# VH-VL binders against q8ixk2r445to577, part 167

Target 1, 133 residues: q8ixk2r445to577
Amino acid sequence: FFGMLQNKGLTDYCFDYNPPDENQIVGHQVILYLCHGMGQNQFFEYTSQKEIRYNTHQPEGCIAVEAGMDTLIMHLCEETAPENQKFILQEDGSLFHEQSKKCVQAARKESSDSFVPLLRDCTNSDHQKWFFK
Short names: E, the ipSAE of ESMFold2; O, the ipSAE of OpenDDE; V2, 0.75 times the mean of E and O plus 0.25 times the DockQ between their complexes.

## First folded at step 8 (VH-VL)

Design p65 (framework fv_zigakibart)
Fold by ESMFold2-Fast, scan of step 8:
Structure p65 (fold): chain C 133 residues (1-133), chain A 119 residues (1-119), chain B 107 residues (1-107)
Amino acid sequence: as target 1 above (133 residues)
Amino acid sequence: QVQLVQSGAEVKKPGASVKVSCKASGYTFTGYAMHWVRQAPGQGLEWMGYINPYSGGTKYNEKFKGKATMTSDTSASTAYMELSSLRSDDTAVYYCAREKYGDYYFDYWGQGTTVTVSS
Amino acid sequence: DIVMTQSPSTLSASVGDRVTITCRASQDISNYLAWYQQKPGKAPKLLISAASTLQSGVPSRFSGSGSGTEFTLTISSLQPDDFATYFCQQYDSYPYTFGQGTKLEIK
C-alpha cells in the first residue's frame, strides 16, 4: 500500500511529515494534518517488512517509536527493519506497533486541536483505525 | 506570489442571501485550509470556520452554523462563503484567510468583502 | 471557548516611543499565538507567529514574547506607519479566537 494514510475517526486527517529543515529530515515527530491529495508530506509507503516509509526527501525515513515513548518519530530506514519500526496494519484498520504492543491512535497534541498519532492501549475506537487512500 | 482576491461589495435587503468568493493564486489551492473571518463595523475579528478545498470538509464556529455555508471549486481555485436569511447584524467585512501549512495561523488574507444589509 | 483579552484597548504614543501591548488567554495555549496589524480599510497582516517568530518582511522593531497565558507585542521605536489596530489570536483550539484589539493612535 502507498498513498495517504487516513484516520477513520478523525476523518479529514492524514499522516503528515513536515520536517522544518530539508537537510535534516529525520528526528522530528509525525503529525496529523488535513488530507490534501498532493502526495509530498502525506505520501507514505507500507512495505512488506511492515515499515511505514517516507521518501519525499532524501535520505528515506521510516516511522519509529523510541523505547518508553508514545510519539511517532521519523528515523533512517535500515536494510533489515528493526522492531521499533514495524507496524502491523490489520484487516480492521488497526495499526499495531509490535515492539510496544500498542496501537496508533489519532489524538490531540497537548491541550490543542493540533493532532498527532500516538501509541495507546489497543481499543476498537475509530480513532485507532487507518487506511490508505 | 500568493494572492487571495475577493469579490466586490454587496448591498442586500433583509431576507436575501449573498455568496462571497475568494480566488486563490500562486500556490496549490487544495493543499491549504481556507478560513473565513468576519469583522462587524468598528468591531474585532470573529473566526467563522474553515474548509479543506481538497475534501470539501468543513468546520464551523457554532455561532455561524445555519447562517454560513462554505464551499469551494477546485478547478477555479475559488472558495465561497454564502450567508442566508440576511439580517442587519450580518453587516460586516468578510475575509478569507489561508492557513499556514501545519502551523494553523493565517499567513495570507484576502482584501475583504463588505456586505451591507439595509432595508 | 478560549477568551483573549488585550490591554490596553487604546494606546496613544509618539513617533520614536517604545510601546508594549499585552494579550492574555483564559487558559494555557502554549505558544499558539499570532499577532496581526490592521490599518483602516485594509485586511489584517500577520506580524508574528508562535508567540515570538517574526514574519518575513516585518520590521525588526516588532517583537513578541510570552508563553502559556501571557503574551506581549513590543514596538521598540514607533514609526508613523505603525499607527494601526493590533490583534492577538490563539490557534490552540477551535473556535479560534481573537483579542478585542488595541488601537495605537497618535498622541
Scores: ipSAE 0.572, ipTM 0.873, lowest interface PAE 2.0, mean pLDDT 91

Design p66 (framework fv_zigakibart)
Fold by ESMFold2-Fast, scan of step 8:
Structure p66 (fold): chain C 133 residues (1-133), chain A 119 residues (1-119), chain B 107 residues (1-107)
Amino acid sequence: as target 1 above (133 residues)
Amino acid sequence: QVQLVQSGAEVKKPGASVKVSCKASGYTFTGYAMHWVRQAPGQGLEWMGYINPYSGGTKYNEKFKGKATMTSDTSASTAYMELSSLRSDDTAVYYCAREKYGDYYFDYWGQGTTVTVSS
Amino acid sequence: DIVMTQSPSTLSASVGDRVTITCRASQDISNYLAWYQQKPGKAPKLLISAASTLQSGVPSRFSGSGSGTEFTLTISSLQPDDFATYFCQQYNSYPYTFGQGTKLEIK
C-alpha cells in the first residue's frame, strides 16, 4: 500500500508531513490537511513491517508515538521496526497502534478547525477509519 | 508569478444568475484550496466558503448555502462561484483567494469582480 | 460564529506617527489571526499571519502581537503609502470571520 492516507469521517483530509526545516526531517508532528493528490507531503508507504513510512526525502522517516504521548511524530526508520512505529491497518479501516493498544483518530488541534491524528481509545467512529487512495 | 485573474464586472436583473470565474496561474492549481470572500458596498469582508480543486470538495458558510455554488475546472486552472436567484442585496465585490498551504490564511487574492443587481 | 471587533473604526494620523489598531475575538483563537491592508478599489493584501509573522515584502515598520482574544497591529512610523483600511481575520474556526475594518486616514 502506498499513496494518500485519507480519513473516512473527516472526508477531505489526508495524513500530511511538511517539516519546516529541510535539513531536519524528524521530530515534528504529523498533521491532517486537505488532500491534494500531488504526492510528496501526503505520500506514505505502509510496509510489511507495519510501518507508515515517509520516503519523499532522505533519510526516510517512520511515524512513531512516544511512550505516554498521543501525538504522531516523525522518527528515523530503523533496520528492525521498533514497537512504537508499528500500526495495524485493519479490515474495517481502523489504524491500531500495537504498543499502546489505541487507535489513530482524526481530531481537532487546540480546539481549532486545524486537524491532527491522535491516539484515542478504539471506537467504531468513522474518524478512526483510514484508507489509502 | 502567482496570479489570480477574475472575470469582469456583471450587471444583472433580480432573479437572474451570475457565474464569476477566477483563473489561477504560476502554481499547481489542485494543490491549494480556493476561497471566496464577499464585500458589499461600504461594508467589511465576509467569508463565503472554499473549494478543494483536487477533490471538488466544498465547505460553505451557512449564510451562503443555497445562494452560492462553488466549482472548479482543473484543465483550465479556473475556480467558479455562481450566485442564483439574484436580489439587490447580492450587489457586492466578490474575491477569490488562495489558502496558504498548511496555514489556512489567504496569501494571494484575485482583483475582485463587481456584481450589481438592479432593475 | 466568532465575532471580530476592531478599534478604532476610523483613525486620523500624520506621517511619522506611531499608530496602533486593536482586534478582539469573541472567543480564544490562539494565534490564528491575519492582518490585511486594503486600498480603495483594490483587493486586500496580506501583511501579517499567525498574529505576529510579517509577510515577505512587507515593510518592517509593520508589526503584530497578541494571542488568545486580544491582538494589535502597529505601524511604527506612518508613511503616505499606509493610508488604507486594515482588516483582521480569524482562521481558527469555520466560518472564518473578519473585523469590521479600521480606516486609517490623513489627519
Scores: ipSAE 0.692, ipTM 0.901, lowest interface PAE 1.4, mean pLDDT 92

Design p67 (framework fv_zigakibart; at its last look DockQ between E and O 0.96; V2 from the best seeds 0.00; counts 0 for: pae E 2.9 > 2)
Fold by OpenDDE, look of step 9:
Structure p67 (fold): chain C 133 residues (1-133), chain A 119 residues (1-119), chain B 107 residues (1-107)
Amino acid sequence: as target 1 above (133 residues)
Amino acid sequence: QVQLVQSGAEVKKPGASVKVSCKASGYTFTGYAMHWVRQAPGQGLEWMGYINPYSGNTKYNEKFKGKATMTSDTSASTAYMELSSLRSDDTAVYYCAREKYGDYYFDYWGQGTTVTVSS
Amino acid sequence: DIVMTQSPSTLSASVGDRVTITCRASQDISNYLAWYQQKPGKAPKLLISAASTLQSGVPSRFSGSGSGTEFTLTISSLQPDDFATYFCQQYYSYPYTFGQGTKLEIK
């Protein structure tokens, strides 16, 4: 699966990665932003290693969850996907993080109208449902 | 370079409708939300809403629901805003403004379109 | 809705003066604040984003500060080209709202 990773509950919002420096693609938080269909900052791939890979730059970036955190941070992809980079995109659209045993949910950032994907206890909420488009 | 060019001034009678256009160039039209902002004579700026040209989805200020309708034509790289049931207090300069990618403020503005409503 | 209150509404100053415009938010908006400059008959021009980030091409005499509910725009030394109306804008939550404006005029 590849393309825009769009949220079901938060209509018109997609995974988005736009680091301030194009030459420094790691260490920043993945956010949600209006889907635009241009690829680039919204082009992701779900791989056979259960990675969510950001494919616009070399070296390639993979979404990771750092210890004790509930945010999605871009790390470098590794030959063998580390445990903190493994996700299961389930048939019902839920995106499950194996290490934390939590689901990725579209959430408000600091009570603003900015949005980010966050790890939360798994529910049947459409805000935890994702699909590639 | 990025440019937003709006349609010319309009003079309408109460009850009429008007459709303002905003032609974008210098960037990928569908890649950026287009907002509309109103400024009554001698007054401040008022946010009306935005359209995502890619999906066609819109978000309106509640104040302008039923008054303003935002649309877009991707083939023409043009955003439109139609005002219906015009009243004298709809007299204002209307601006289209591009949202800075990922940041929600406005980096480029159209030159504005003056809409005058008078009997 | 978040109310943005600017002060003063009108400010008279001379070339070379240091001036400060204040914008107050009715609630905490973090640093989700932008400043615009508008000249008569023209569209607003973005000066500062994220409360303190100066936009490209904007003279360094402009600066922004603040977070939460209190924000300031400062012009260290007024130039003739700076006489205009200035607006703050919050983009913390919808609907986005602007201050009522501060008209900076020649004394």
Scores: ipSAE 0.789, ipTM 0.921, lowest interface PAE 0.6, mean pLDDT 95
Fold by ESMFold2-Fast, scan of step 8:
Structure p67 (fold): chain C 133 residues (1-133), chain A 119 residues (1-119), chain B 107 residues (1-107)
Amino acid sequence: as target 1 above (133 residues)
Amino acid sequence: QVQLVQSGAEVKKPGASVKVSCKASGYTFTGYAMHWVRQAPGQGLEWMGYINPYSGNTKYNEKFKGKATMTSDTSASTAYMELSSLRSDDTAVYYCAREKYGDYYFDYWGQGTTVTVSS
Amino acid sequence: DIVMTQSPSTLSASVGDRVTITCRASQDISNYLAWYQQKPGKAPKLLISAASTLQSGVPSRFSGSGSGTEFTLTISSLQPDDFATYFCQQYYSYPYTFGQGTKLEIK
């Protein structure tokens, strides 16, 4: 699968990676932003290794969650995907982070109307359902 | 390079409708949310809402729900804002403004369209 | 709605003066605050974003500071081109709201 990774519950929002410095794409948080259909910052690839890859800029990035954290951040992709970079896209649209046993949920950043994907206990909420468009 | 060019001034009678246009150039139109802001004579700025030109989805300030309608034409790279059932207190300068990608504040503004409602 | 209050509403100053304009939010908006300059008959122009980030092309005499609920815009040495109305705007939550404006006029 590849394309825009859109949320079912938070309508009109897609996974987005907008690093402020193109020379350092690693370490910044993945956000949710209005879907725009241009690819670029919103173009992701779901691989057979269970990675969510960001291939728009060089070097290639892979979404990861550090131990004890709930935010999705961009790391460099590795030859063998580490466990913190593996997400299971389930038939119901859930993105299950196997290492933490949690699901990716569309959530507010602080109490604002800016949004980010966060790890949360798995529920049947549409805010935890994702699809490629 | 980025430009937002709005339609010319309008004079309308109470009860009429007006449709203001905002033509974008110098960037990919569907990549950026377009907001509308009005300013009554001698007063401050009031946010009306935005449209995502890619999806056509809109978000309105509650004060303008049922009053303003935002649309876009991707082939023409043009955003529109229509006000219905005009009253004298709709007299204002109407601005379109582009949202800075991922950051939400307004980086480019149209020159404004003056709408005067009088009998 | 988040209410943005500016002070003063009108400020008289002379070329060369240090001018400070204050903006207060009715609730915590973190650093989601922008400052705009507006001259008569013109659209607003972005000066500062994220409370303190100077926009490219804006003279260095302009600076912004603050976080949470209290914010300031400072012009370190006022120039003739700076006489205008200044607006703060929160973009923390919808509806986005602006302060009432501070008119900076010749003393």
Scores: ipSAE 0.807, ipTM 0.924, lowest interface PAE 0.8, mean pLDDT 93
Fold by ESMFold2, look of step 9:
Structure p67 (fold): chain C 133 residues (1-133), chain A 119 residues (1-119), chain B 107 residues (1-107)
Amino acid sequence: as target 1 above (133 residues)
Amino acid sequence: QVQLVQSGAEVKKPGASVKVSCKASGYTFTGYAMHWVRQAPGQGLEWMGYINPYSGNTKYNEKFKGKATMTSDTSASTAYMELSSLRSDDTAVYYCAREKYGDYYFDYWGQGTTVTVSS
Amino acid sequence: DIVMTQSPSTLSASVGDRVTITCRASQDISNYLAWYQQKPGKAPKLLISAASTLQSGVPSRFSGSGSGTEFTLTISSLQPDDFATYFCQQYYSYPYTFGQGTKLEIK
């Protein structure tokens, strides 16, 4: 799968990665932003290793969750996917993070109407359902 | 360079409708939400809503639901805002404004379109 | 809706003066605050985003500060080009709202 990773519950919102320095993509948070179809910032690949890759840039980035955190951060991809970079996109649309046993949910940033993907206890909420477009 | 060029001033009678255009150039039109903001004579600015030209989805300030309709034509890189059932208190300058990518403030504005509603 | 209240509504000042305009939010908006300048007959122009980030091409005599509910725009030494109306805008949550404006006039 590749393209825009869109939320079912928070319609019109997609995974977005907008690093301040396009030459250094590691260490910044993934956000949710209006889907726009321009590629690059919203173009992701879901791999057979269960990675979510930001592969429009070299070196390629892979979404990770650091120990004890609930935010999705960009790391460098590795030849064998590290455990913290593995996400299972299930048939029902849920995006399960194996290491933490939690699901990715569209959530408010700082209680505002700005949104980010965060790890939360898995539920059947449409805010935890994702699909590629 | 980014430019937003709006249609010319309009004089209308109560009960009529008006459609204001905002032609964008210098950037990928479908990549940025387009907002509309009104400024009544001698008053401040009011946010009316936006359209995402990529999806066609809109979000309106509740005050303007049923009054304003926002659309776009991606082949012409143009956003539109139509006001229906005009009243004298719809007299204002109407601006289009581009949302800053990744944030929710407005980095480029059209020159404004004056709509005057008089009996 | 989040109400944005500016003070003063009108400010008289001379070239060279230091000027401060205040914007208050009816609830905590973190730093999701922008400032705009509007000259007569013209569209607003973005000056500052994120409460304090100066936009490209805006003179360094402009600065912004604040977080939460209290914000200020400061012009350190007024120039003739600075006489205009200034608006703050919150972008914390829909609907986006503006302050009522502060008209900066030559004394």
Scores: ipSAE 0.460, ipTM 0.838, lowest interface PAE 2.9, mean pLDDT 91
ESMFold2 (binder alone), look of step 9: mean pLDDT 93; pTM 0.940

Design p68 (framework fv_zigakibart; at its last look DockQ between E and O 0.83; V2 from the best seeds 0.00; counts 0 for: pae E 3.1 > 2)
Fold by ESMFold2-Fast, scan of step 8:
Structure p68 (fold): chain C 133 residues (1-133), chain A 119 residues (1-119), chain B 107 residues (1-107)
Amino acid sequence: as target 1 above (133 residues)
Amino acid sequence: QVQLVQSGAEVKKPGASVKVSCKASGYTFTGYAMHWVRQAPGQGLEWMGYINPYSGKTKYNEKFKGKATMTSDTSASTAYMELSSLRSDDTAVYYCAREKYGDYYFDYWGQGTTVTVSS
Amino acid sequence: DIVMTQSPSTLSASVGDRVTITCRASQDISNYLAWYQQKPGKAPKLLISAASTLQSGVPSRFSGSGSGTEFTLTISSLQPDDFATYFCQQYYSYPYTFGQGTKLEIK
């Protein structure tokens, strides 16, 4: 699968990677932002190695979660996907993070009306259901 | 480079409707949320809502639900804001404003459209 | 709704003065605050975002500071082009809200 990774519960929002500096493509948090159909910042590929890959820049970025954290950040992709970069996209749309045993949920950043994907205990909430558009 | 050009001033009678346009150029229209803000004499700036031109989905300030309707035409790169059942207190300058990508504040504004509601 | 209150509502100053405008939010908005300049008959123009980030093309005499509920806009050496009305805006939570404005006028 590839394209815009959209949330079922937060219906107009897509995975988005918008680093402030084009020369520093890794290390920043993945956000959720209004779906726009332009590709670019919202174009992701789900690979056979269970990676969520960001191919807009070179070298390619892969979404990861560092040990003990709940935020999704952009790392450099590796020849063999490490466990912290593996997400299982299930048939119900759940995105299960292999290493932490948690699911990706659309969540508020703090108490604001800005949104980010965060790791949370797995539930059947539509805020934990994702699909490529 | 980036420009938002709004339609001209309107004078309307109470009970009428008015539709203000905002034509975008210099960027990909569907990539950015378009907000509407009004400025009534003496009342300051008031946020009305936004539209995502890609999806057509809208978010309204509760004060304007049922009063304002936001739409967009992607082929024309134009956003619209229609006010129905006009009253004298709808007299204001209406602005469109583009949301800065990923950051929510307004980086570009239209020049404004004056709407006067009188006899 | 988050209420934004500016102080003062009107400020009289002379060219060369240092002027400070304050903006207070009724609840914690982190750094989700923008400052806009508006001249008579014109649309607002973005000056500062994220409380302290100066926008490209805005003169360096403008600066912003603050976080949480208290914010300030400072003009270090007032120029003739700076006489205008200044608005703060929170973009933390819907509905987005603006301060009532501070009119900076010639002393």
Scores: ipSAE 0.805, ipTM 0.924, lowest interface PAE 0.8, mean pLDDT 93
Fold by OpenDDE, look of step 10:
Structure p68 (fold): chain C 133 residues (1-133), chain A 119 residues (1-119), chain B 107 residues (1-107)
Amino acid sequence: as target 1 above (133 residues)
Amino acid sequence: QVQLVQSGAEVKKPGASVKVSCKASGYTFTGYAMHWVRQAPGQGLEWMGYINPYSGKTKYNEKFKGKATMTSDTSASTAYMELSSLRSDDTAVYYCAREKYGDYYFDYWGQGTTVTVSS
Amino acid sequence: DIVMTQSPSTLSASVGDRVTITCRASQDISNYLAWYQQKPGKAPKLLISAASTLQSGVPSRFSGSGSGTEFTLTISSLQPDDFATYFCQQYYSYPYTFGQGTKLEIK
């Protein structure tokens, strides 16, 4: 699966990665932004290694969850996917992080109208459901 | 360079409708939300709403629901805002403004369209 | 809705003066604040975002500070080109709202 990773509950919002330096793509947080269909910042791939890859740049980035955190951070992909980079995209659309045993939810940032994907306890909320478009 | 060019001034009678256009160039039109902002004579700025040209999804300020309708034509790289049931207090300069990518402030503005409503 | 209150509404100053404009939010908006400059018959021009980030091409005499509910725009030394109306804008939550404006005029 590849393309825009769009939320079902938060209509018209997609995974978005826009690092301040295009030559330094790791270490920043993945956010949610209006879907625009241009690819680039919103182009992701779900691999057979259970990675969510940001492969617009070389070397390729993979979404990771750092210890003690609930945010999605861009790391470099590795030959063998580390445990903190493994996700399961379920048939129901839930995106499950294996190591934390939590689900990715479209969440409001600081009670603002900005949104960010965060790890939360798994529910049947549409805000925890995702699809590639 | 990024440019937003709006349609010309309009003079309308009360009860009429007007449709303002905003033609974008210098960037990928569908890649950025287009907002509309109103400024009554001698007054401040009022956010009216936005459209995502890619999906066509809109979000309106409650104050302007039923008054303003935002649309877009991707083939023409043009955003439109229609005002219906015009009243004298709809007299204002109307601006289209591009949203900064990843943020919700406005980095580029149209030159504005003056809409005058008078009997 | 979040109310943005600017002060003063009008400010008279001379070339070379240090000028400060204040914007107060009715609730905490973190740093989701932008400043614009508008001249008569022209569209607003973005000066500062994220409360303190100077935009490209904007003279360094402009600066922004603040967070939460209190924000300031400062012009360290006024130039003739700076006489205009200034607006703050919150983009913390919908509907986005602007201050009523501060008209900076020549003394």
Scores: ipSAE 0.853, ipTM 0.939, lowest interface PAE 0.5, mean pLDDT 95
Fold by ESMFold2, look of step 10:
Structure p68 (fold): chain C 133 residues (1-133), chain A 119 residues (1-119), chain B 107 residues (1-107)
Amino acid sequence: as target 1 above (133 residues)
Amino acid sequence: QVQLVQSGAEVKKPGASVKVSCKASGYTFTGYAMHWVRQAPGQGLEWMGYINPYSGKTKYNEKFKGKATMTSDTSASTAYMELSSLRSDDTAVYYCAREKYGDYYFDYWGQGTTVTVSS
Amino acid sequence: DIVMTQSPSTLSASVGDRVTITCRASQDISNYLAWYQQKPGKAPKLLISAASTLQSGVPSRFSGSGSGTEFTLTISSLQPDDFATYFCQQYYSYPYTFGQGTKLEIK
């Protein structure tokens, strides 16, 4: 899959990565922002290695979750995907993080209208359902 | 370089409608939400809502739901706001404003369109 | 709706003065606050976002502070170009609301 990774429950919002320094893409948090499709960091690829790649940058970034954390952070991709970078996009739309055994959920940052993807216990919520466009 | 150019002033009678345009240039139109903000004479600023020109989806301040209709034409890089059933208290300057990437505050504003409603 | 209340509504000052304008939110809005400057007959101009982040091209004599419910805009050593009306705006949650404005006038 390749394109904008959208949330079913939080409609019109996409995975977005806009690091403060374009020359240092590692270590910043992935957010959710209004889908726009043009000239922005909303294009991702889901690979055969179960990676979610930030695919418009070299070297390529891969979404990871560091041990004990619930935030999705950009790491450099590796030739063989590390366990903390493996996500299963399931047939029902859930996005399962293998290492933590948790699902990606659209969540409010500080109860505001700013949104981020976070790991949570898996549920049937539409806020845990994702698709590429 | 970013410019938002609005349509000219309008004088209307109560009960009429008006459609204000906001033509964008100097950036990718579909990449930023377009907001509308009202300022009545001698008054403060009031957020009316936005349109995401990529998806066509809108969000309105409840106060203006049913009064304002926000649309866009991506081929013309133009946002529109139509005000219906005009009343004298709709007299105001109406601004389009581009959302700063990332959150709901505004980095570029149109020059404003004065709508005057009088009998 | 989150109500934004500014103080004072009008402020008279002289060139060279230090001024402080306050903005209070009716609930905790973290740092989701912007400040705008508006001159007569003109659209607002963005000065500050995230309560304290100065926008590109804005003079360093402008500064913002605060978090939660209380915010300030400070202008150190006023210049003639600074006489205008100032608005705060919360962007924490729908609907996004503005303060009523503070008119900064030459004494």
Scores: ipSAE 0.447, ipTM 0.833, lowest interface PAE 3.1, mean pLDDT 91
OpenDDE, second read of step 9: ipSAE 0.815; ipTM 0.932
ESMFold2 (binder alone), look of step 10: mean pLDDT 93; pTM 0.943

Design p69 (framework fv_zigakibart)
Fold by ESMFold2-Fast, scan of step 8:
Structure p69 (fold): chain C 133 residues (1-133), chain A 119 residues (1-119), chain B 107 residues (1-107)
Amino acid sequence: as target 1 above (133 residues)
Amino acid sequence: QVQLVQSGAEVKKPGASVKVSCKASGYTFTGYAMHWVRQAPGQGLEWMGYINPYSGRTKYNEKFKGKATMTSDTSASTAYMELSSLRSDDTAVYYCAREKYGDYYFDYWGQGTTVTVSS
Amino acid sequence: DIVMTQSPSTLSASVGDRVTITCRASQDISNYLAWYQQKPGKAPKLLISAASTLQSGVPSRFSGSGSGTEFTLTISSLQPDDFATYFCQQYYSYPYTFGQGTKLEIK
């Protein structure tokens, strides 16, 4: 699968990687932003290694969650995907982070109306349901 | 160069409706949310809502729900804001404003459309 | 709704003066604050975003500071072009709200 990764509950929002500096592509948090259909920073590829890959710029990035953390950040992709970069997209739309045993949920940043994907205990919430568009 | 060009001034009677346009150029229209802000004479700025031109989905300030309708025409790169059941206190300059990508503040504004409601 | 209050509402100053305008939010808005300049008959122009980030093309005499609930816009050495109305805006939560404006006029 590839394309825009959209949230079922937060219906107009998509995974988005918008680093402030193109020269520092990795290390920044993945956000959720209004879906725009243009590709670019909303274009992701789901690979056979269960990676969510960002390849708009070089070097290619892979979404990861560091041990003990709940934020999704952009790391460099590796030849063999490490466990912290593996996400299982389930048939029900849940996005399961294999290493932590948590699900990706659309969540508010602080108490604002800006949004980010975070790891949370798995529930049947529409905010934890994702699909490629 | 990014430009937002709005339709000309309107004079309307109470109870009428008005539809203001905002034609965008110099960027990909569907990539950016378009907001509407009004300013009554001698008053401050009041946020009305936004439209995502890609999806057509809107978010309204509660005050304008049922009174303002935001739409867009992707082929024409034009956003619209229609006000119904006009009253004298709807007299204002109406602005379209583009949201800065990923950051939510307004980086470009239209020149404004003056709407005067009088009998 | 988040209420934005500016102080002062009107400020009289002379060319060369250091001018400070304050904006207060009724709740914590982190750094989600923008400053706009508006001249009579014109649309607002973005000066500062994220409380302190100066926009391209805006003179370096303008600066912004603050976080949370208290914010300031400073003009270090006022020029004739700076006489205008200044508005702060929070973009933390919907509905987005603006301060009432500070009119900077010649003394």
Scores: ipSAE 0.797, ipTM 0.923, lowest interface PAE 0.9, mean pLDDT 93

